# VHH binders against Mitochondrial Rho GTPase 3 (MIRO3): the designs that were tried, part 21

Target 1, 175 residues: Mitochondrial Rho GTPase 3 (MIRO3), of Arabidopsis thaliana (Mouse-ear cress) (q9ma88r425to599)
Amino acid sequence: RKVVQCFVFGPKNAGKSALLNQFIGRSYDDDSNNNNGSTDEHYAVNMVKEPGVISDTDKTLVLKEVRIKDDGFMLSKEALAACDVAIFIYDSSDEYSWNRAVDMLAEVATIAKDSGYVFPCLMVAAKTDLDPFPVAIQESTRVTQDIGIDAPIPISSKLGDVSNLFRKILTAAEN
Key: E = the ipSAE of ESMFold2; O = the ipSAE of OpenDDE; V2 = 0.75 times the mean of E and O plus 0.25 times the DockQ between their complexes.

## First folded at step 16 (VHH; framework vhh_7qbe_3)

Design w4 (from v1 with S102T; at its last look DockQ between E and O 0.88; V2 from the best seeds 0.70)
Fold by OpenDDE, look of step 16:
Structure w4 (fold): chain B 175 residues (1-175), chain A 120 residues (1-120)
Amino acid sequence: as target 1 above (175 residues)
Amino acid sequence: QLQLVESGGGLVQAGGSLRLSCTASGRTYAMGWFRQGPGKEREFVARISFYGGSTYYADSVKGRFTISRDNAKNTLYLQMNSLKSEDTAVYYCAASQSLYYTQPSDYDSWGKGTRVTVSS
């Protein structure tokens, strides 16, 4: 597949919008203006170039932000059919953000399973420019090991350190 | 294997309230309550996510029951309000060690149950 659809989950202020903006080359500072609450779905499309790989093998990655309302997880089964890979982004400095992201992961994975869908799930530790919450490393390692997923991928949109994430997303989708 | 111990069951009048507890011998992820009434199959009551941010209830108990958990105490709770005779059952605590927690088969640990009897 030349196009990979990545669903982006995460609690508020986890850095979802920042990630999408960065993916399409928008400056970090521009994030403040696009929070116009009007569109339920935000998406970003771009080509991901692999180092040393010929341009004709480039894959298109679609990041689709999925907004979850505070009153419940409203994700239709049908919507997940298009998901090739799901990422769950959290603020690595906020324990609540981690907790919520893990809960979201469980919910999404369960819905997918029940629907007969199979896609890889990745945790993304955002805002690594901030101090992590005290139990972050231990908890994240324990949880991801226990549930059988990879350790969280650290990123910082502020520092522009996100390039590896997109490659990992594509790799995950291929496996 | 994780041990689950339910408590809080008993006899209560219709319209009354009861709070069930389930203590786990260790850390668990998703947890839930099931119940089995007389002559009935075991049925789903409520489930709660790893950190309690997501809850789901059977239609029959929605608005009356509240599931919660204290991870520091490895304890699951079920607050049951406005109890009905139909709520009479043995209530079972269940725990999942995986991401999944909707099907009974997703739960790898079960308690022995606590009996709740609602009198008319």
Scores: ipSAE 0.757, ipTM 0.889, lowest interface PAE 0.6, mean pLDDT 89
Fold by ESMFold2, look of step 16:
Structure w4 (fold): chain B 175 residues (1-175), chain A 120 residues (1-120)
Amino acid sequence: as target 1 above (175 residues)
Amino acid sequence: QLQLVESGGGLVQAGGSLRLSCTASGRTYAMGWFRQGPGKEREFVARISFYGGSTYYADSVKGRFTISRDNAKNTLYLQMNSLKSEDTAVYYCAASQSLYYTQPSDYDSWGKGTRVTVSS
């Protein structure tokens, strides 16, 4: 029994909130009760069960959506201490979404290195049911190879693709 | 080996402006500008992310210098406005091929520099 903290990065409209909504659990939105001035954060918690295993080997996965601000993202350097794995979601039909996700990856990885934190980083290609932007496969393959990370994990609206992503996240956290 | 070639240096009066360019022989990811003044160690000036969405500046140049890039041309720029005599230095272009780019040791490739002199 282990709790895995997964931080979810990505530009606006890439699909971060939709991913958390697919993951059953407790969520909060920015329309909280009166007298709350805290930053707007969303997270979801659930237990991930593997077929054919004893239930005491299940893992708890927490997805925390990282909100975007004008000059970056709403996350302090100290908050990264809790991160076990980071994912970077982009809209596969939108080159700007890809560009911004890669820049976020570099920023987060640099902050983690400078702070002494070690966690895997995964890229996630969302909305694969749409046509990808021109040269998307060539660009994503080249960049991920050059910086030494796995090729982006595709997800679509089909049932099952999201479950596979959650399992891949847990596997990455164990390395 | 990746080659970086700076240009645009020269002599300028205090209060004036210059634009530096750095052309790379191939694809680059994160890039930055550094400088070395007379009798000083090389110091950070500015850096820019892979696609240009994030920039960071040394306190001494904030509000006066602007870093930018044109990835179609493999070219990095530094617009220097309101120049001061303390900006006199050799300016170096640098590129990183890894995820990391906040430390000088993160940069794999360096140009030979372009000289900027700010006078009276």
Scores: ipSAE 0.529, ipTM 0.773, lowest interface PAE 1.4, mean pLDDT 80
ESMFold2 (binder alone), look of step 16: mean pLDDT 83; pTM 0.854

Design w5 (from v1 with G26E; at its last fold request DockQ between E and O 0.82; V2 from the best seeds 0.77)
Fold by ESMFold2, fold request of step 18:
Structure w5 (fold): chain B 175 residues (1-175), chain A 120 residues (1-120)
Amino acid sequence: as target 1 above (175 residues)
Amino acid sequence: QLQLVESGGGLVQAGGSLRLSCTASERTYAMGWFRQGPGKEREFVARISFYGGSTYYADSVKGRFTISRDNAKNTLYLQMNSLKSEDTAVYYCAASQSLYYSQPSDYDSWGKGTRVTVSS
């Protein structure tokens, strides 16, 4: 698999767009949607060194931001067929961001499974350079252990911290 | 061991309302309501995510039933309005300890049920 499609979920203001902008220095967006009260899908594409590969050949990673409508998200069930791995970003300083991201994870995974699509799901704790919400580490550890997923992958608002996340995304896609 | 206890069932006239409760013995994640009518297979009614941000309903109850939860009380609710004779069933509370919470097989724990009878 030379191209990995990673869908990026998470509540508003959790850091989805910032992650895509860090992944590629320029953001690609459709300006026509700014005037109608909805948003288009946002993509970022770059090359990432595959873990364990002996050659210098890299994989292409595509991050697709899934934007939120008031009554859902802007992604059809059929579009989930293209997903190789899903990540769910939350603001680690905001309990509501965590609550919403976990609810999204469960709903998206359930919809995908019912439609015949199975892909790994990862939680991403954003803004870790801010104070976490009370009991954040205890809550995230308990929930992720109980539902059988990896503990959230931390990232900060600082540039350059995300290389490990991208490699973990590629590793998850191999399974 | 997680235990689920439903309550609030009973006899109600068509067009009436009833509120079911389900109390869990410990913390739960995703939850749902199912029902089994006389001579019918068990069917999905409604489901709700871990913190209540996502809900989904069977078409037959959409607009009439509302699922909700109070995690501080470990309690799941089903508000049933505009009841019809077709809603007569034993209603079961269910909890999932995994990501998935659509099909009955996704649910690890089940209550014994509470009867709802809707009279003409």
Scores: ipSAE 0.665, ipTM 0.845, lowest interface PAE 1.0, mean pLDDT 81
Fold by OpenDDE, fold request of step 18:
Structure w5 (fold): chain B 175 residues (1-175), chain A 120 residues (1-120)
Amino acid sequence: as target 1 above (175 residues)
Amino acid sequence: QLQLVESGGGLVQAGGSLRLSCTASERTYAMGWFRQGPGKEREFVARISFYGGSTYYADSVKGRFTISRDNAKNTLYLQMNSLKSEDTAVYYCAASQSLYYSQPSDYDSWGKGTRVTVSS
């Protein structure tokens, strides 16, 4: 069985915990989700359905939330050795969230490169049920194009629209 | 072609302060400051992420120097406090057009430098 390790980065309140909960089938409205800010759960494991892919091997996706303190980017170089895919989730309605996520992307990518690690990076635009921040589309398009990554993947945990993300994560890990 | 222009260098007494600026002709992502002292190799001073949320400093300047940027003005700053004679150098602004910005080779564009002289 192939296990894919996906590291989940993002600013506070970007929806990391909500994403993990959705991944394991917990409803957004579940009280447990509301307390996720306090839950020590740092990872979620589940199988991802891959339509149209006939594979003899089951694929397991592990989402590991990486908490980064606001006062500094402290990421262990060794920790990145296990990363197959990194996603950077941000609140699409919050410009600060976007800014911070991009900065995190740069840091993680730099650390990885310096450490000799190579993995794909994906931006995830969360909370799409909310109005996007001004110039969100223009800025995200420009930045992602300039730095050579795919456009952000839109999701809404509240609306339960997250299925496409997990498939894209697996696809990224395979390429 | 991206142009970087440093300014703010000069003569300052030990213990004094100086603020360097670097203006970019266009939008840049990660930026940094480097310096080259007399008879020394170019060395890293500080770096800042695109939106300024992440900063990193050389140990030799940590606590004394502050890197910042104003993206609206395409300008990078280096506030230098408690200057020492060892800080005497030509200071170079550098810009990266990629995600990477730790090594000198990660920076695609360099300024001509501004001279900082700290007198004892």
Scores: ipSAE 0.829, ipTM 0.928, lowest interface PAE 0.5, mean pLDDT 90
ESMFold2, look of step 16: ipSAE 0.657; ipTM 0.842
ESMFold2 (binder alone), look of step 16: mean pLDDT 81; pTM 0.834
OpenDDE, look of step 16: ipSAE 0.807; ipTM 0.916
ESMFold2, look of step 17: ipSAE 0.614; ipTM 0.824
ESMFold2 (binder alone), look of step 17: mean pLDDT 82; pTM 0.838
OpenDDE, look of step 17: ipSAE 0.796; ipTM 0.909
ESMFold2, fold request of step 18: ipSAE 0.571, 0.628; ipTM 0.792, 0.830
ESMFold2 (binder alone), fold request of step 18: mean pLDDT 82, 82, 82; pTM 0.837, 0.844, 0.839
OpenDDE, fold request of step 18: ipSAE 0.827, 0.827; ipTM 0.927, 0.927

## First folded at step 17 (VHH; framework vhh_7qbe_3)

Design z1 (from w5 with A30M; at its last look DockQ between E and O 0.71; V2 from the best seeds 0.65)
Fold by ESMFold2, look of step 17:
Parts: structure tokens; sequence; C-alpha cells
Structure z1 (fold): chain B 175 residues (1-175), chain A 120 residues (1-120)
């Protein structure tokens, strides 16, 4: 058995807390105001069953929500010591959300490299059931290709099942 | 080939201000400013993420210099206030085509530099 630590980044209201609640089966209404101005970390733990895999090879996935203040506050190198995979969630209907997620990705990846940490970084396009912001597909495709990362993984705000994302997180951690 | 062209350098009295510009011939991602003083190694000044949400400054310029960018114009800026004689250097614009941008080796493209001389 293997424990995978996944850090979850993204701007406010992108869907970070909703994702953690879906991971443990709770419904979440995006109006939470707790700790909006703090750097608190919250996490969820569950086992992830891979289709066709014998159950004694199941993986434990820990999703740890990381909140960075929107005023450009940077992470210290020590905060990332436990990270196996980082994901960066943005609201696909909101251009500012995309802009912030890309900037967070660059900041976190740079801190990690300077600190000698090696982990994959994935982008997650949340709320894909809404209309995307103008040119969203063209922009996300161009940017991710140019900076050398995978295209964003889509998830819907209406679905209670994000199993494809969790599978991709585990696959990324294996490599 | 990506070209970076700095402008805005010159001679200025101590305490004065200058604004440096760097125009890129095409879209860039992470960017930064570096400088090289007389007889010194090239040193980091400031860096900025693609959409401008993350900035970082060398301690020697923090509070006096401001990095910004205008992606519609493919232009990077450095507003330099409260200039000191120690700020005398050739200032270089640099761009990274990856998400890494803290070290000079992370940058793939460099401008030819613009000279700033601060008279005391």
Amino acid sequence: as target 1 above (175 residues)
Amino acid sequence: QLQLVESGGGLVQAGGSLRLSCTASERTYMMGWFRQGPGKEREFVARISFYGGSTYYADSVKGRFTISRDNAKNTLYLQMNSLKSEDTAVYYCAASQSLYYSQPSDYDSWGKGTRVTVSS
C-alpha cells in the first residue's frame, strides 16, 4: 500500500473545497467564508480503487488544500516538503481564475525546483459544465503546450464523481 | 527567433527615477530583470510570472523598484525609484519559455541590455 500526498492549489471559489468534499462523499455549496483571509490547510483522506486492479494494491490518496493569499504572497520552500503531486484548480468560466492558476503553478514549481523537490504538476479545469471564458480552449492549449505540461484535466461542478481526476493524480505520482 | 529589446536607460541623479521597458518580438511567459555593475557578476533584480500575479525582488531593490508587464504589448517594465549610485549597471531583460524563472540558467532569451548610470 502506498500513500500519495497531493497538494491542491487554486484561487478562491475555483472548487478546491468542493473537490475535497466530493473525495469523501460530502456535498459542498460554494458559499463557505471560513478562513477566507488565512493560510489554513485542510485535507481529506480516502482509498482509491483502480478499475481492474486487485484490492490489495489500492492506494491511499491524501488531498491537502493549500490556500495562498491573492496579494501575491509566495510559498516558503519548506511548505512543499511533503508533496508528491501538485494540482492547480481553476474555474474554466473565469479568466481571472485561469490567470491566477497559471501564476501559482509557476511560483510553486519554481520554489520546488530551487528546493530540490521533484513532483508532477497538473492543471484542473473545474466547472466545465459552465460556458468557458472567451478563448479558453485556445489559451489553455497554447500555454500548457508551450510551458511543457499536460492539458488541463476537466471536472464538472454538477457531478459527484471525479474519479478520472483521482486516477490521473495516482498515475502521475507513479512516474 | 525571440528578440528582447530594452530601452529607457540613461544618466540620472541620485534620488531620481527611471522606467525601463523591454519589448519582445513575440509572446513570452515568465520574465525577469537582471543587472551587471562595473566589475561585477550579473545579478538578479526582479521577476514576474506570466499574468503578473507573482513578483519577487532582490533585497537591494525591494521597495524602490516595481516590475510589471503588459502582455497585449509584449512589454516588460521596471520602474526604478529612489535611485542610488550602487544601482549603476547594465540592465538586462530575460524571458523563460518554461515555468521556472528564479535563476539565470532558467532563462532562454536575453536582451542586449540598457545602461543606467546614477550620479551622486
Scores: ipSAE 0.677, ipTM 0.850, lowest interface PAE 0.8, mean pLDDT 81
Fold by OpenDDE, look of step 17:
Structure z1 (fold): chain B 175 residues (1-175), chain A 120 residues (1-120)
Amino acid sequence: as target 1 above (175 residues)
Amino acid sequence: QLQLVESGGGLVQAGGSLRLSCTASERTYMMGWFRQGPGKEREFVARISFYGGSTYYADSVKGRFTISRDNAKNTLYLQMNSLKSEDTAVYYCAASQSLYYSQPSDYDSWGKGTRVTVSS
């Protein structure tokens, strides 16, 4: 596939918007102004270049932020039909952020399973420039082992270390 | 091994209320209630995630039952209001160490059950 649809899940302040901005070349500081509660679909589209590969093989990656209401996580079966890859981003310094991200993962994974949808799920540990919450490593290992997914991918939007994530997302979609 | 112990069952009149509790020996990410009435198959009642932000109810109990949990106490609750004769069943607490929860087989541990009888 030339176009990969990645759904971006995560709790508030997990860094979803920051990730999208970075994907399209916007600075980290620009994210502070867009927190206006607009119900608008937040998505970012860009080409991901593979090192050493001719430009004709470049894939288009679409990051679509899925907004979840505070009153509960409800995702329709139909909403997942277009998903090629799902990522679950959380603040690695916040235990509550982790817990909520895991809830989202559980719901999405279960809905997908029941619906017969098959797509990879990735955990993304954001804000790695901050101190991790004390049980972060243990919990992340436990969850990933239980559901058979890869360990969380660490990123820091502040430090600009996100380039590897996009390649991993594409690789996951191909497998 | 994870142990689940239910309590709070009993006899109640139709329209009455009852609160069930389930104490777990350790933390689990997913917990839920199931029930089995006389001559019926075991059926899903409600589930709640660890964070507590995600709850799900069977259609037959929506608006009447409330599932909650106290993670500090490793305790699951089921507040049952406006009880009906059809709610008569043995209620089972279930827990999953995995993230899946849609099928009974997704739950790794089960309590022994507590009987709820609703009289007319």
Scores: ipSAE 0.568, ipTM 0.806, lowest interface PAE 0.9, mean pLDDT 88
ESMFold2 (binder alone), look of step 17: mean pLDDT 82; pTM 0.846

Design z2 (from w5 with A30V; at its last look DockQ between E and O 0.78; V2 from the best seeds 0.58)
Fold by OpenDDE, look of step 17:
Structure z2 (fold): chain B 175 residues (1-175), chain A 120 residues (1-120)
Amino acid sequence: as target 1 above (175 residues)
Amino acid sequence: QLQLVESGGGLVQAGGSLRLSCTASERTYVMGWFRQGPGKEREFVARISFYGGSTYYADSVKGRFTISRDNAKNTLYLQMNSLKSEDTAVYYCAASQSLYYSQPSDYDSWGKGTRVTVSS
């Protein structure tokens, strides 16, 4: 596929908007202005290029932020039909953020399974420039092992360390 | 081995309320309630995610039952309000060590059950 659709899940303040902005070359500081509760679909589209290679085989990656209401996570079966890969981003310094992300992962994974949808799921540990919450390493390892997915991918939008994530997303979608 | 112990069952009049508890010997991800009425197959009642941010109910109990959990106590609860005769069943606590929860087979541990009888 020339176009990969990535659904971006995560709790509030997990860094979803920051990730999307970085994907399209916007600065980290620009995220502060978009926090207006607009119900508008937030997505970012860009080409993911291999470093040092000019190739006509470059793939287009679409990041679509999925907003979930605080009063409960309800995702319809139909909503996942277009998903090629799902990422679950959380603030690595916030245990609450981790807990919510795990809940989201569980729900999405279960809905997908029940619906016969097959797409990879990736955990993304954001804000690694901050101190991790005390049980972060143990919990992340345990959960990912239990569900049979890869360990969380660490990123820091503040430090600009996100380039490898997009490649990993594409690789996951191809497998 | 994970142990689940239910409590709180009993006899209650129609329209009454009852609260069930289930204590787990260790931490689990997804927990849920199932029930089996007389001459019926075991059926899903409610489930709750690890953190408690996601709940799901069978249509037959939606609006009347509330599932909750206290992770600090490793305890699952089922608040049952507006009970009906058709709610009469043995109620089973179930837990999953994985994040999946759709099928009974996703739950790898079960309690012995607690009997709830609703009289007309």
Scores: ipSAE 0.579, ipTM 0.813, lowest interface PAE 1.0, mean pLDDT 88
Fold by ESMFold2, look of step 17:
Structure z2 (fold): chain B 175 residues (1-175), chain A 120 residues (1-120)
Amino acid sequence: as target 1 above (175 residues)
Amino acid sequence: QLQLVESGGGLVQAGGSLRLSCTASERTYVMGWFRQGPGKEREFVARISFYGGSTYYADSVKGRFTISRDNAKNTLYLQMNSLKSEDTAVYYCAASQSLYYSQPSDYDSWGKGTRVTVSS
């Protein structure tokens, strides 16, 4: 019975809700919304079976969608205490989406470091079946190498095949 | 290797405005401003993320200062309005290629500074 908490960041329309829907699980409002104007949070919960030759381990993966205003980002360190792995999803056809995801990554990682939290951060390129924005591959390759993170994990908007992403999330959480 | 050159400092009367600039010799990611007043330790002023979507300000300047950047020119700006005598300091530009930007140790490169003097 292992529970992995994965926080899902990214700008509006990047594919966060679509990812949670594809995950197949329970979604409900988070009671951490106390006042007006805060970021809404949604959850999807499912069991992820990792069959193997010598073991058959069930893990519960919780995807927590973090929705953020496009003109700003504020996240308390208390909210991050439960995070085991953070992903930053962006629409690979939209340069604004990429810009926002990178800026969110830097802010979340800085808050985590300053708070003493340790969790991996992954970039996720959504809608890779669409035409990428100009210079998308060159920019994402250069930036991820420069800041020292793995290249973005691609997912397609039309195929719905995200099993590779969920596996990589669980692998990252084990480290 | 990376060079940061500040400009725009000077003498200004309290209540006035100045605009600081910092030009980097090559592409940088996170950039920020620090300052050191007479007889004081260097302190954080403001920081901005690579694409400008995230900014953060010290409480002492919030609402009066605005940080911005122009990545096509590799240039960072600090618009300082409603200046007070306590804003008198040498202002330093700092830049980082790392993911982190809240502590002075997170910044890889520093400019030589530009002096701002606010007269009563």
Scores: ipSAE 0.444, ipTM 0.725, lowest interface PAE 1.9, mean pLDDT 79
ESMFold2 (binder alone), look of step 17: mean pLDDT 82; pTM 0.845

Design z3 (from w5 with Q97R; at its last look DockQ between E and O 0.88; V2 from the best seeds 0.73)
Fold by ESMFold2, look of step 17:
Structure z3 (fold): chain B 175 residues (1-175), chain A 120 residues (1-120)
Amino acid sequence: as target 1 above (175 residues)
Amino acid sequence: QLQLVESGGGLVQAGGSLRLSCTASERTYAMGWFRQGPGKEREFVARISFYGGSTYYADSVKGRFTISRDNAKNTLYLQMNSLKSEDTAVYYCAASRSLYYSQPSDYDSWGKGTRVTVSS
């Protein structure tokens, strides 16, 4: 209840590692203190403050970066057992990044449904300081409406925008 | 309303090849091919994600058939190589209105089918 496991999906160079680095507290793959900032780091753990709520209701959020193979091979159903929320981050300036994120979402959602797992899925538009690819807003709006998920959450260089993402993740996990 | 129209079926000698096409009247997401042989139940052949980044094949066709799509033309393809008499069937194109696409019940739109007959 006090720990939320968030799986972070997305194609290469979409911003997964940057998000974890902004969130970094401690790594779960560290048997010692020496793994801070390691390239083999797979987790970021930190406390997230909820606005308007006393601090004893703060949640521990674990972001687990999920690395995918470029050929589309992904997770076994057993790998998803720990997931409370899935996010799918894409580079908003790169149409291939969007395409791959949607295909990942479909595959993960299908595995989850077939396995009886229930968790929300959120899309995250990264690198919003760059120009979006042509038709990006129209395409993302249409696709998210058609598949029944919220419009992508934008990430910018402002810390408030990133902190808002973490709070939205926790809010989604409460359902 | 979504309509799916298959084409490319016909008579072919064993060992030969055919390419099936399926044109959708509007945007689709995940799509697949199914087939029904004489006196048999409809069975899964292949499926593909919306942008084509994920594909899956029935064991009986793996390595011989290739699914692909061209979203600009709203068209799904099945390249069928090394055909065998057991591949004789009516082949159906199917589309899912949602993300889910592993089970036949995930597909809510179906074509009328195109006949493939493999002779030796």
Scores: ipSAE 0.565, ipTM 0.791, lowest interface PAE 1.3, mean pLDDT 81
Fold by OpenDDE, look of step 17:
Structure z3 (fold): chain B 175 residues (1-175), chain A 120 residues (1-120)
Amino acid sequence: as target 1 above (175 residues)
Amino acid sequence: QLQLVESGGGLVQAGGSLRLSCTASERTYAMGWFRQGPGKEREFVARISFYGGSTYYADSVKGRFTISRDNAKNTLYLQMNSLKSEDTAVYYCAASRSLYYSQPSDYDSWGKGTRVTVSS
């Protein structure tokens, strides 16, 4: 596929908007100023270049932020039909953020399965420039191993360390 | 081997309340309650995610039943309020070690059940 659609899930303040901005070349500082509320754009589109490969093999990646209300997980079955890969982003310094992200993962995966959709799921540990919450490494390793998914991918929008994530998303979608 | 032990069942009058408990022998991820009434098939009652942030209820019990869990105690709860005769059933605890926890087949372990009888 030339176009890969990635759904971005995560709790509030997990860094979803920051990730989307970085994907389209906006600086972290620009995001902090705009976060005062109305970024109407819930999706970002860009080309992901493979190192050392000619431009003809470049794939288009679409990141679509999915907002889930805190009072309930109301995701329609039909909404997941276009998903090629799902990422669940959480603040690595916040235990609640981790907990919520894992719960979201389970819910989305279950809905997808029941609907006959199959796509890979990735955990993304954001804000790695901050101190991790206590037992973060132990819990993240244990949970991901137990449920049969890859360990969380660490990123920091502040430090600009996100380049590897987009490649991993594309790789996951191809498998 | 994962073991689930239900407790708290009994006889209660219509409009009354009952609290069920299920203790797991080890850590489990998603958990749920099912029930089987007389002459009926086993049906879904409620489910809860690992960290408890996501809950789902059957329409027949929504607003009356509350599912919760204490991971420190490996215990699942079902608070049943405003009980009806139709709620009479054997209630089963179920646990999943995977991401999936919707269908009965998604659950890896089942308790022996606890009987709830609601009298009119």
Scores: ipSAE 0.805, ipTM 0.915, lowest interface PAE 0.6, mean pLDDT 90
ESMFold2 (binder alone), look of step 17: mean pLDDT 82; pTM 0.845

